VH-VL binders against o27280. Designs and how they scored, part 35

Target 1, 266 residues: o27280
Amino acid sequence: MDSMNVPEVLEIKRIVEESESVKTFIFSWDFRREVRPGQFVMVWDFRDEKPMSVSLIDPVRSEIGISIRRVGEFTDRVHGLSEGDLLGIRGPYGRGFELMGRDILLVGGGIGMAPLAALADEATARGMRVDALVAARTADELLFLDRLEAAGVNISTCTDDGSCGFKGFAHERLLTLEENHDMAAVCGPEPMMFQVMRILDERDVPAQLSLERYMKCAVGICGQCCLDDTGFRVCAEGPVFWSQELSRVREFGRYRRDPAGRRVPW
Below, E stands for the ipSAE of ESMFold2; O stands for the ipSAE of OpenDDE; V2 stands for 0.75 times the mean of E and O plus 0.25 times the DockQ between their complexes.

## First folded at step 19 (VH-VL; framework fv_marstacimab)

Design g2 (at its last look DockQ between E and O 0.02; V2 from the best seeds 0.00; counts 0 for: pae E 17.4 > 2, placed apart)
Fold by OpenDDE, look of step 19:
Structure g2 (fold): chain C 266 residues (1-266), chain A 121 residues (1-121), chain B 112 residues (1-112)
Amino acid sequence: as target 1 above (266 residues)
Amino acid sequence: EVQLLESGGGLVQPGGSLRLSCAASGFTFSKYYMSWVRQAPGKGLEWVSAISGSGDSTYYADSVKGRFTISRDNSKNTLYLQMNSLRAEDTAVYYCARGSYWEYYGYFDYWGQGTMVTVSS
Amino acid sequence: QSVLTQPPSVSGAPGQRVTISCTGSSSNIGKDYDVHWYQQLPGTAPKLLIYYDSDRPSGVPDRFSGSKSGTSASLAITGLQAEDEADYYCQSYDSSLRGYVVFGGGTKLTVL
């Protein structure tokens, strides 16, 4: 097995509070180990292990950032950590985003903006024009706005309550956008992604979407993250998929598997 | 109904230039990648060039790179192919086709009738 | 010569099943890139026949089917009819060519 499968114990260099519920943990990283936007790492707090997206890739500072939303016991413990504390990190895993073309549209919802923020940095560094539709329930939940702006990203915001930007959902805002893009990258709640994908398909815009599933091994062995009908393993063939691939996935936008493998609706 | 109509083909001498046009109708032109595909007499299909909906991204086969320029005018729903430094091997029927240029994605769902380009001394 | 290899010709009698192969490599079909098929009747422009390996556009009979495995794709035609006489082309993308669109050399189908 590759040495990448052994968790490396890393010190939290700094913590960035992105919102009330989201923190970004910064770690030193040896970039001899390549990491791509859209890939994930397994974060180990020496009790439990969870997959988390890489939200920052900084080769200049030799750092990566992992953004974590406080949603359960594991993340609650992690959010209680301080700078200087230790976490186990193994990876990266999965298929990341591919960049092509000149103009890219990013559509992100909530914590889904984490991998997209990293992608935005790469895209802008390559000289691409980046438009980002950042969606959240409320203004306070909008993530990475300052960071994206600093990177030269053209930002459009969308909030469910209208507290910032367009009042409504991401797919509704997307319908109002007239610009065409060479490709799109999408990450957020699956129902959002489903609707966004449909619109992009109608517009014939190639799209990549990052799925979130329960992942246990991260190496395509346990099958916990298998998608119905296709046999796709989110941890191995994903988490980034092309829209065509997802169009073959019956469960996409409809249901998911819980930790016990049972079908549960979104 | 989606329609694509090529024009501009004809006889030209080697080293000459020609500009092809493709008039599109029946769909939102600016939302789609467009491509030129050519077919030499008695030969197969060869992708020539593609352009994104906005026109910001262009792609060329190695065989035409540096000599051909694809462009579009979305206000006129028209696709263009400027062909310079034409060679005998460029002789072909040139089709405009609607289709995205992207790995894992693009296919050509609509084709024009084609316009014949003959390069001969 | 073509990035994707097709047999130059195939033939069959009416009612028979024929298959047209499209052989690629690790840089195109082998990367699980989508394969599309086109039918070109004599003296006409190509028409989309199969897209995304096996999907049929509206109006295409179900006797046409596409499949893909490994580095190759295949078009199958069952219940062969006289009107099926045409040239058939497979199409995909090649990563070694910066994702360029690539076509097969084409297969002439003759209905005996």
Scores: ipSAE 0.000, ipTM 0.487, lowest interface PAE 13.8, mean pLDDT 91
Fold by ESMFold2, look of step 19:
Structure g2 (fold): chain C 266 residues (1-266), chain A 121 residues (1-121), chain B 112 residues (1-112)
Amino acid sequence: as target 1 above (266 residues)
Amino acid sequence: EVQLLESGGGLVQPGGSLRLSCAASGFTFSKYYMSWVRQAPGKGLEWVSAISGSGDSTYYADSVKGRFTISRDNSKNTLYLQMNSLRAEDTAVYYCARGSYWEYYGYFDYWGQGTMVTVSS
Amino acid sequence: QSVLTQPPSVSGAPGQRVTISCTGSSSNIGKDYDVHWYQQLPGTAPKLLIYYDSDRPSGVPDRFSGSKSGTSASLAITGLQAEDEADYYCQSYDSSLRGYVVFGGGTKLTVL
C-alpha cells in the first residue's frame, strides 16, 4: 500500500477540552471517504504516529473529531497544539460497530467513551433508544456527559473512587440494570470489558467490544496488533469484535503485550 | 405531556382484594419501569413494587410479597396492582410512578395523583 | 421503612439557608448509589426535586441543591420562601434489602 497509506496533512479546525486530560481535535473531512463509529485513524505529529478513535462524525458540517488522552510524550505534544496547527491523518481503518434492533446499551470506560459517543449519535439519529453506562476512575474523567444528554441518551454513571454516581465498577452497576436490550457496545479498560462481556454473554445480549493494541502499520502487514490465540489483527479484523469472537481469545482480560510483544499483566 | 391516572381505590375489609389501575399517556409506555409507591395517612413514602418495560421482571417490597401482583398491559398503556389478603397496614394513598428504562431503583420523574385504599371493618 | 434517616423537621426564616440531611449506610449511600429528592406540598403528590445526587429537573429553582459525601446526602435550600414549606424525602437503593428502593422517613420544613 503506497499512496493511500500516506497521512493527509490537515489543519486543526477546533479543539474541545473534554476533560483535564482529554481533548477532541476537529478537522474538515471529505466524506467521499466514509467513516463509521468504531473505526480509528492514525495521527501523525511529524515525528511519531499513533492510533486514535474517531469520536465525532458530522457529515452536515463535514467534520470529524478525534479524541486524544494525554498519556505520554506524543500525546503531550499533540495537546500542546492550537487551532490552525497541522496534523497528519491516515485512515479511517478497521471494522466499526454494527447497529441492530431498537434498544442499545453502551458501556464505556474512560477514553473508551469516544467511539461510543459517535455510535450514540448514529443510534439516536436512527430513532433507537440509547442507554449509556459511563464509567471512569474519577468524576473528572467522565466523558461526553453533556453531549450524550443533549442527544437524549439515558445516562448512568459510575466512578472507582465514588466521586460521581455509583461507587464501583461498571460490571457491578450493570448487574442492577434492566436486561432488555437488543445489543450492546463496549469500550474501555480491558479488565472492565472482560467482566462486562461475561455478564452480557450470560444474558444472551449480542455485544460488540472495541479493543486497543499496539499498532504501527494499521493495515495488517506488520503483525504488532495481533491477538495471541487467533492471529486476529486488531487493525484489520477489529478493533471491534463480537463477544463470540473474543471468547476464543485467552489473553483478553488476562494480560496485554508491550511493544516488543512480551506478555505482561494488566 | 406525561399523564398518569390511578383508579380502583376504595374501602375494603381485611382479607379482601382490590385491583388498582394506572392509565398512562404522553410517552412510550412499554420502554419504562413503572412502580407503585404508597403513603399511609400522615406517614412517609414507601416503595411497593416495580415492573420492567416488557413486563418480564417484577419486584416487590417484602411487606407485600406473595400478596400483591404488579402487571402491565402495554397494548392498553395500563399498569395494574392486584392486591390480595389486604391488611389494615396496607391502608394508604397508592401512587403510580414512572421510573427509568435502565433500573427499577432510579428516580421517579412523574407521579399520578394517587388513589386511596382503606382497609377496615 | 426508614433505612435512610432524615430529621423529622427543620425550620428557617424567609431568606435563610436550610439543609436537610439523609443518612444511610455502607449498603446504600456508602456504596455511592444515586440519591434523589422529592418535594411534597400539602395535599399533593410528590414531585421530583433533585436526581442523581445534584441534578435539577427543568422548572426547579437553583435555590435547591443536592450533595453527597460518605454515607450521607444533603438537600440545601437557600433564599427560603413561604412556598418551600413542604415534606421532603430522599430516595436511594439498598443492596442489603434484596434490591429495595428505599425512602427516607421524610422531613417537614416549616418556614417561620
Scores: ipSAE 0.000, ipTM 0.398, lowest interface PAE 17.4, mean pLDDT 83
ESMFold2 (binder alone), look of step 19: mean pLDDT 92; pTM 0.944

Design g3 (at its last look DockQ between E and O 0.01; V2 from the best seeds 0.00; counts 0 for: pae E 15.8 > 2, placed apart)
Fold by OpenDDE, look of step 19:
Structure g3 (fold): chain C 266 residues (1-266), chain A 121 residues (1-121), chain B 112 residues (1-112)
Amino acid sequence: as target 1 above (266 residues)
Amino acid sequence: EVQLLESGGGLVQPGGSLRLSCAASGFTFSKYYMSWVRQAPGKGLEWVSAISGSGDSTYYADSVKGRFTISRDNSKNTLYLQMNSLRAEDTAVYYCARGSTWEYWGYFDYWGQGTMVTVSS
Amino acid sequence: QSVLTQPPSVSGAPGQRVTISCTGSSSNIGKEYDVHWYQQLPGTAPKLLIYYNSDRPSGVPDRFSGSKSGTSASLAITGLQAEDEADYYCQSYDSSLRGYVVFGGGTKLTVL
């Protein structure tokens, strides 16, 4: 019997403070249950449940990591937890990233670097050359730099305030980079991803982008994460989409739906 | 009606092994965490071990870690406790208990009648 | 020796109100972990009496009530009856024990 939809109560094995607002929670994981970069899990703190990307996949240590940014009541509670505390984890869910070619470009913004960090590990393990454009508002919000560097990733940084690396937005920095990648993976604020996708399309670089939407069931039933016109469910058909798929999504980079289902701008 | 029936208890010498079973009925067995809780004669309750519905996650009290193994066969609606390297202090009635559903982790809404394990030379 | 501390015994006359305390710490009841209560009649298996601090399973009389405050929980029995003579255990989780299940030492209730 498939117990994918039943939360497993797991002990927090370790907590890594990635930044002031981001922590990575490490769990022991039975890798008989496969997990791919780009997939997400539902994290349950016994009061509420939220989708979170897997940011670490370590078969050697039999561990996974979930990076969580503190942004609301749920995440506030989770950030208050300590090693040894329990969380419910169900999943993984959704479509993860596919790796193609020899040279891959990762473009991430903020917490969007979480799934990309996991992808970077896999890509480098496969012997791929990985370039990563890591963007954040400020230097102290840049995530996973040491980890990426240790993995052999060539890192370019971008900050809104210029406190580290290129001063400006990710798509602006991308315009200054070489066009020599076989594939790109993108995750971050949707307006960023929208602009990055356009550039990559112009360069004929196949791109996969991970979307963030309000998710309730994670199993494609409730429809809360359904994208307009296409019927794509982010939890089922995504969260990773090819650029060709997203080109069909009218709302992409333009608006989203809030928990009440109302259209709101990004 | 939910039913839990323990078996496998008995007399064993120190250092010996014993395997307990708990037959479950009246509910979807695979959807529930199951636990073993023991009670030494004239003493209180002590949680021993738990296992998730799928069997992927197992938990042990420090007092039995490394010696006891909890497992389950969902196709047979049966919970097991393999007890190795038994000690005198393991003497107790062992109860099979159903964990609560996923509202909150950790209460036991149904209990078996227990099976007695006696470790003595 | 129990992580949760209960009085070893309490007593009351029929019709009276009795209270059984369960004292924990910041690593268990003091956290957001709930407290549950079990009744064990002589020679029988434990039975769930109170769950989620104050909820009653079907079949449990309303004269049984539970509460939680700070690092402690309490079971109250009003209108004490002879059939209430039993052992009572509180149960929760403890983060210092990696969030594993912990029981109180149990309280023997005697109806005089």
Scores: ipSAE 0.000, ipTM 0.506, lowest interface PAE 11.0, mean pLDDT 91
Fold by ESMFold2, look of step 19:
Structure g3 (fold): chain C 266 residues (1-266), chain A 121 residues (1-121), chain B 112 residues (1-112)
Amino acid sequence: as target 1 above (266 residues)
Amino acid sequence: EVQLLESGGGLVQPGGSLRLSCAASGFTFSKYYMSWVRQAPGKGLEWVSAISGSGDSTYYADSVKGRFTISRDNSKNTLYLQMNSLRAEDTAVYYCARGSTWEYWGYFDYWGQGTMVTVSS
Amino acid sequence: QSVLTQPPSVSGAPGQRVTISCTGSSSNIGKEYDVHWYQQLPGTAPKLLIYYNSDRPSGVPDRFSGSKSGTSASLAITGLQAEDEADYYCQSYDSSLRGYVVFGGGTKLTVL
């Protein structure tokens, strides 16, 4: 099975600076290895390996894009790379988003907009109407706005500090939006996703949410990505889950786990 | 140490107004949903109102909509409840309660000791 | 009357086990909404006892436990002590009124 393969070493073809803290690294990709929005890859910098979101899926140019937020030592090293430098890529892994109906709502917080940007491209290519609620702490951290606008996506924004759009949290803005969507896709900080999930469930809107957990193997063997009540492994049964599946999980949105499995507050 | 201290209760005539305050300390006030919960003498608990951490979203029980206004001043770490058009059935101990950082409709982990509001001729 | 129904009273002798029920409907507990429990000692403010159906805050002894099934939840108290004499309230969320917080009517526990 190719999920256990050594990462393939690929050349960085292009780098897009999405914000002060987020870059998208673009690679050539043979699309006989199918990639779905919501799937992830393991990025190897020859020292360490981390899961990263696929944000661009472009079969016409034979390219994928991987968006990486600078948050620590590994991502600092990757952000220091240039076009022509090498990274190992393993994957794709996990269950991606499914599209249904004609009207989709995307709700993204911070880097969580990365897989949703890929989904928006697919949805618009199918002729769906796409509304996106893009959330961040500040205006400078809102991601992919120009790309979404160019694709014809109807954008609503919110920032915690009110510097762009609605002042407040994503779920508070969601309460003021129209309720006529056939489905929703949600990705961002887990507390945000929990709040958004509850509102969408109340509105009877089918929703898919993308989770992140600590990962090592990416194929469900090591158990580092498990959810406590269901035994779901984010890398194997997710990272995209239906809201119905997550409604049975106590830990979702309430705490996280360190590598030793201890509950740690968000 | 999380502390919530209500004040501003008292005796008021029907149709009158009263403003309650809740002084908060020991936590980052602006990150939390805050609620008012009341308890009529000898009766159970009734949720009254909630407000988001930013103050931009407010929620009310049907029994108080249009008469009560919740607000907060994050620079003073203070929650308020403006109560207008008071009725006898509003007579209760009013508790200030801390919600979570993400939902007004979850658990309330810290409560003040309450302030008594009596609406009587 | 109350959206969440609790028995008005329960009693037990020291050392016994008592159970307090909280019965809801398809618009609250039956929609998979969590149940939280509060203890209110005489003359005091409520205190969080159980949250998210079965979790205990720090300082709450493990002889208090909670569970949820279907449209109903239950608080169990084992090893009953005189200090447990209090009112107990369940709390959930009801979607039929646009997401309102609801409390049960309360249960007075008497330690004999």
Scores: ipSAE 0.000, ipTM 0.433, lowest interface PAE 15.8, mean pLDDT 84
ESMFold2 (binder alone), look of step 19: mean pLDDT 92; pTM 0.946

Design g4 (at its last look DockQ between E and O 0.01; V2 from the best seeds 0.00; counts 0 for: pae O 11.6 > 2, placed apart)
Fold by ESMFold2, look of step 19:
Structure g4 (fold): chain C 266 residues (1-266), chain A 121 residues (1-121), chain B 112 residues (1-112)
Amino acid sequence: as target 1 above (266 residues)
Amino acid sequence: EVQLLESGGGLVQPGGSLRLSCAASGFTFSSYVMSWVRQAPGKGLEWVSAISGSGSSTYYADSVKGRFTISRDNSKNTLYLQMNSLRAEDTAVYYCARGSTYEWLGYFDYWGQGTMVTVSS
Amino acid sequence: QSVLTQPPSVSGAPGQRVTISCTGSSSNIGKNYDVHWYQQLPGTAPKLLIYYNSNRPSGVPDRFSGSKSGTSASLAITGLQAEDEADYYCQSYDSSLRGYVVFGGGTKLTVL
C-alpha cells in the first residue's frame, strides 16, 4: 500500500479565510502535473488522509488552492495550522468537469462552490457566459462571491434563512431562473444535487455533478468509493459524473454510507 | 438601522447639469449593488442606473445613457449620479435604492426618501 | 407605455380579497424572470413588499402573497384593511432591453 502512491510534503504558502468555517490553503505546484477543475487531491496531515477539491488553479503563479470546511477531527486539525506548516499532497485524481457550449450554469452549495470557482475561472477564460447560483444556510456561508464577481460571473444567491438573496433551497431558486443553458455543473450536499439534477434533466440541460464518497486509495483499487448499483468508483470514474450516468444509481440522493460501509439515511 | 439619504436635487434649466449624492449608513456599503430609481410627478417608477459593490460595473437605462454617470466612493459610503444635458422629461423624485450583494437581477430592499429634480424653462 | 401592464386601479371592501395583475411577455416574465412588488403609501418612498415572486420580507403580513405563471404575475391581498390603500408596482427584467430593470405602471388600491 505504501509503495503505490506517496504524498509530496508541501509547505502551506498562504491561508485565505473564506468564512468562519472555510479556509483555502495555497501551495506551490509544478504544473507539469496538470490539474483540472473538479479533480481532487488527498491531503495528509501525518495522521490521516482525506480527499479535498481544488479551488484555485493558477499556472502563472505556480500555485494551487485547496478549500477545506471544518466538519470534523481531521479538518479541525488542518484549520489549526499556520502558514509555513507542512501537509502531504498526492494527486490530482479523478475526472474533472468538461466544458461544452457557450453558456454554463454553476450550482454550488456550501463548500461545493470550491471546484466550481475553479471551473468559473476556466469558463470565463474561454469566453463563456457563466451564471452561478451560490447557495448556503446563511449569508456568512456564501463562498467566493468577490472572486466570481471579479471574473464577470452573473451571480444569483440563496440562503436557507433568507439572510441574503432568495429565501429557500437551491432547487427552488433554480425554478425561477433562466432555463436555457448549454450545460450545467453542480456540486454540494447530495440532497441538493438530486433535486437540482431533476430540474436540469426536465429542461434538457446536460449536467455534470460532483459526488463525495469515503476514499482511501484514490486510484480505484480499494473499492471504498464505489456506488451501489453500477460499481462506479468515485475516485476513478468520478468524482464528476454526467447526470445520465447517475440516473442508473439508486443510492444517489437516497442514502449515504459511513466509513464502515453501512447504509445511513440522509 | 439601514439609512439612505439623498441630496443635491433642485431646479435646473434644460441642458444644465446636476449632481446627486446618497449618503449610506448601517450596512457594509461596498458589498451592495446600488441603484437610482426615479418617479416623475404623478407617474410610476423608472429605473435609471446601477453600480456594482466594487464600482467595477455600471449600467444605465437607454433614456439616460451618455448623459448620466453613476459612481461611488466606498471610503465615504456615498453613491453619486452626475446628470448632464438635462431634459424636461428628467423631472422626477430620484431615489437611492439598495440592491443585493452581487446579484444584478435582484430587488430593492431599502429606499431613501428621494430628492426632487425639476428641469424647467 | 410600460412593458409590464398593471390595471390603473382596483378596489375592495374591508375583509375582502383583491388581486393586482402584472402582465408581461416572452421577453420578461415569460423568460421566467423574477417578479418583485413594492407598496408606496401616500407621500412616502416605495417599500419592498414581495420579492422573488412570492417571498415576504420581515414585517409584511401573511395576507400579502405573490405568484407567477406563464407571462403574468399576481399580487393578492386577503383580509383587506384600510391601511392597504396605496400604489402597488411590479418589477422584473426584460431581455429585449439587455436584461435591464422594468417596472409596471402601478395600480392604485382603494379600500371602500
Scores: ipSAE 0.011, ipTM 0.551, lowest interface PAE 9.0, mean pLDDT 86
Fold by OpenDDE, look of step 19:
Structure g4 (fold): chain C 266 residues (1-266), chain A 121 residues (1-121), chain B 112 residues (1-112)
Amino acid sequence: as target 1 above (266 residues)
Amino acid sequence: EVQLLESGGGLVQPGGSLRLSCAASGFTFSSYVMSWVRQAPGKGLEWVSAISGSGSSTYYADSVKGRFTISRDNSKNTLYLQMNSLRAEDTAVYYCARGSTYEWLGYFDYWGQGTMVTVSS
Amino acid sequence: QSVLTQPPSVSGAPGQRVTISCTGSSSNIGKNYDVHWYQQLPGTAPKLLIYYNSNRPSGVPDRFSGSKSGTSASLAITGLQAEDEADYYCQSYDSSLRGYVVFGGGTKLTVL
């Protein structure tokens, strides 16, 4: 039995309340099993299973963190859990972010900052300069600011209502930034990512983007997370893609498939 | 003493495949980024590919992307380069080179003797 | 065709000082990426000569020195000896190529 595909029942070591709607669940982790920023795990509450990005990788404390936004029945149940409670975790799965260059730009929206926070930790540990554009609808929804600051990340904020930082969307804020980076990592609402990618491409900044799709098996078998025309499976070939790869994906930024496989607009 | 020994080179026709190996000894293999660098006859050095210590990250030059695959077996202290869809311009001596201790590309402090790959009809 | 530009050849008499230039751009050396140098004797594999712009590995004589400024780097060899006859390559990284490793075209040093 491939131990990677069997959920491991883990105790919630601690819970960090990141915002009103986001909690980070911390687990002890055996780092003989490698995990990379941008990879995801399947979280099983013994009733349902959902893919979640790893937001914390701490080999010193032998811990990982999974940040979960409260958005539905499954996440409601999970948010009701306490320290000491159990969850099933299998993985990690998927392709994580690659780090290249010396200066990196992170652009994150909402819960999309989860994998980017982990990437920021790794990048700073490697001595890279990290700039992060953190976007949210309101100031209260901005995630991981203290954590990023503590890591030495240069933070720019953007909020739809202007309650913190730049008033507007992430791509609008990006247009006001003149400095180019060696590479960029992007994660958030797909319409945001689409606009950000376009700008980065125009600036010839290599970019990686993490896609969110409905994933069932996480092992590239069921095909529910397949991207149209390319055959890319988000769980296997992704969720992190290069901009060049996504340029081939017609549906990117335009529509997604729901659990029933229907095309639904963003 | 650090040692790198390449093998697997030879003559192959265009469109063919070849797998190179590099046996490493004298250091903690898994702690280092490893790279392949090639040199066409009478030409300069060209970086081909790199792989992180754990193998979790791989890098490729545009000239070989989609055709070559770098991998490693840390239990055997061996670096590999699977070369598919070979072209005449791939003809070169291929060197195995030890890079940085970080999962980032750095300088190459040790090189193997190289193995010759000839792609010709 | 190389991202980093080197003179194809340089020459000097024994005991002289020679310099080999490595000219980059704003996407590589201009980004303050480090430059490394390699010596390749005829019929042999490259050997690390200078790392991180100006550092010498063990076994490399102090008559070899490296420097970097702006978008260019330079290798200087003082007290030129017959055994210094070789090809020399500079190496760095280029952000326009996703931070890929880039080499100079190489310089053939002839000792007269």
Scores: ipSAE 0.005, ipTM 0.504, lowest interface PAE 11.6, mean pLDDT 91
ESMFold2 (binder alone), look of step 19: mean pLDDT 92; pTM 0.947

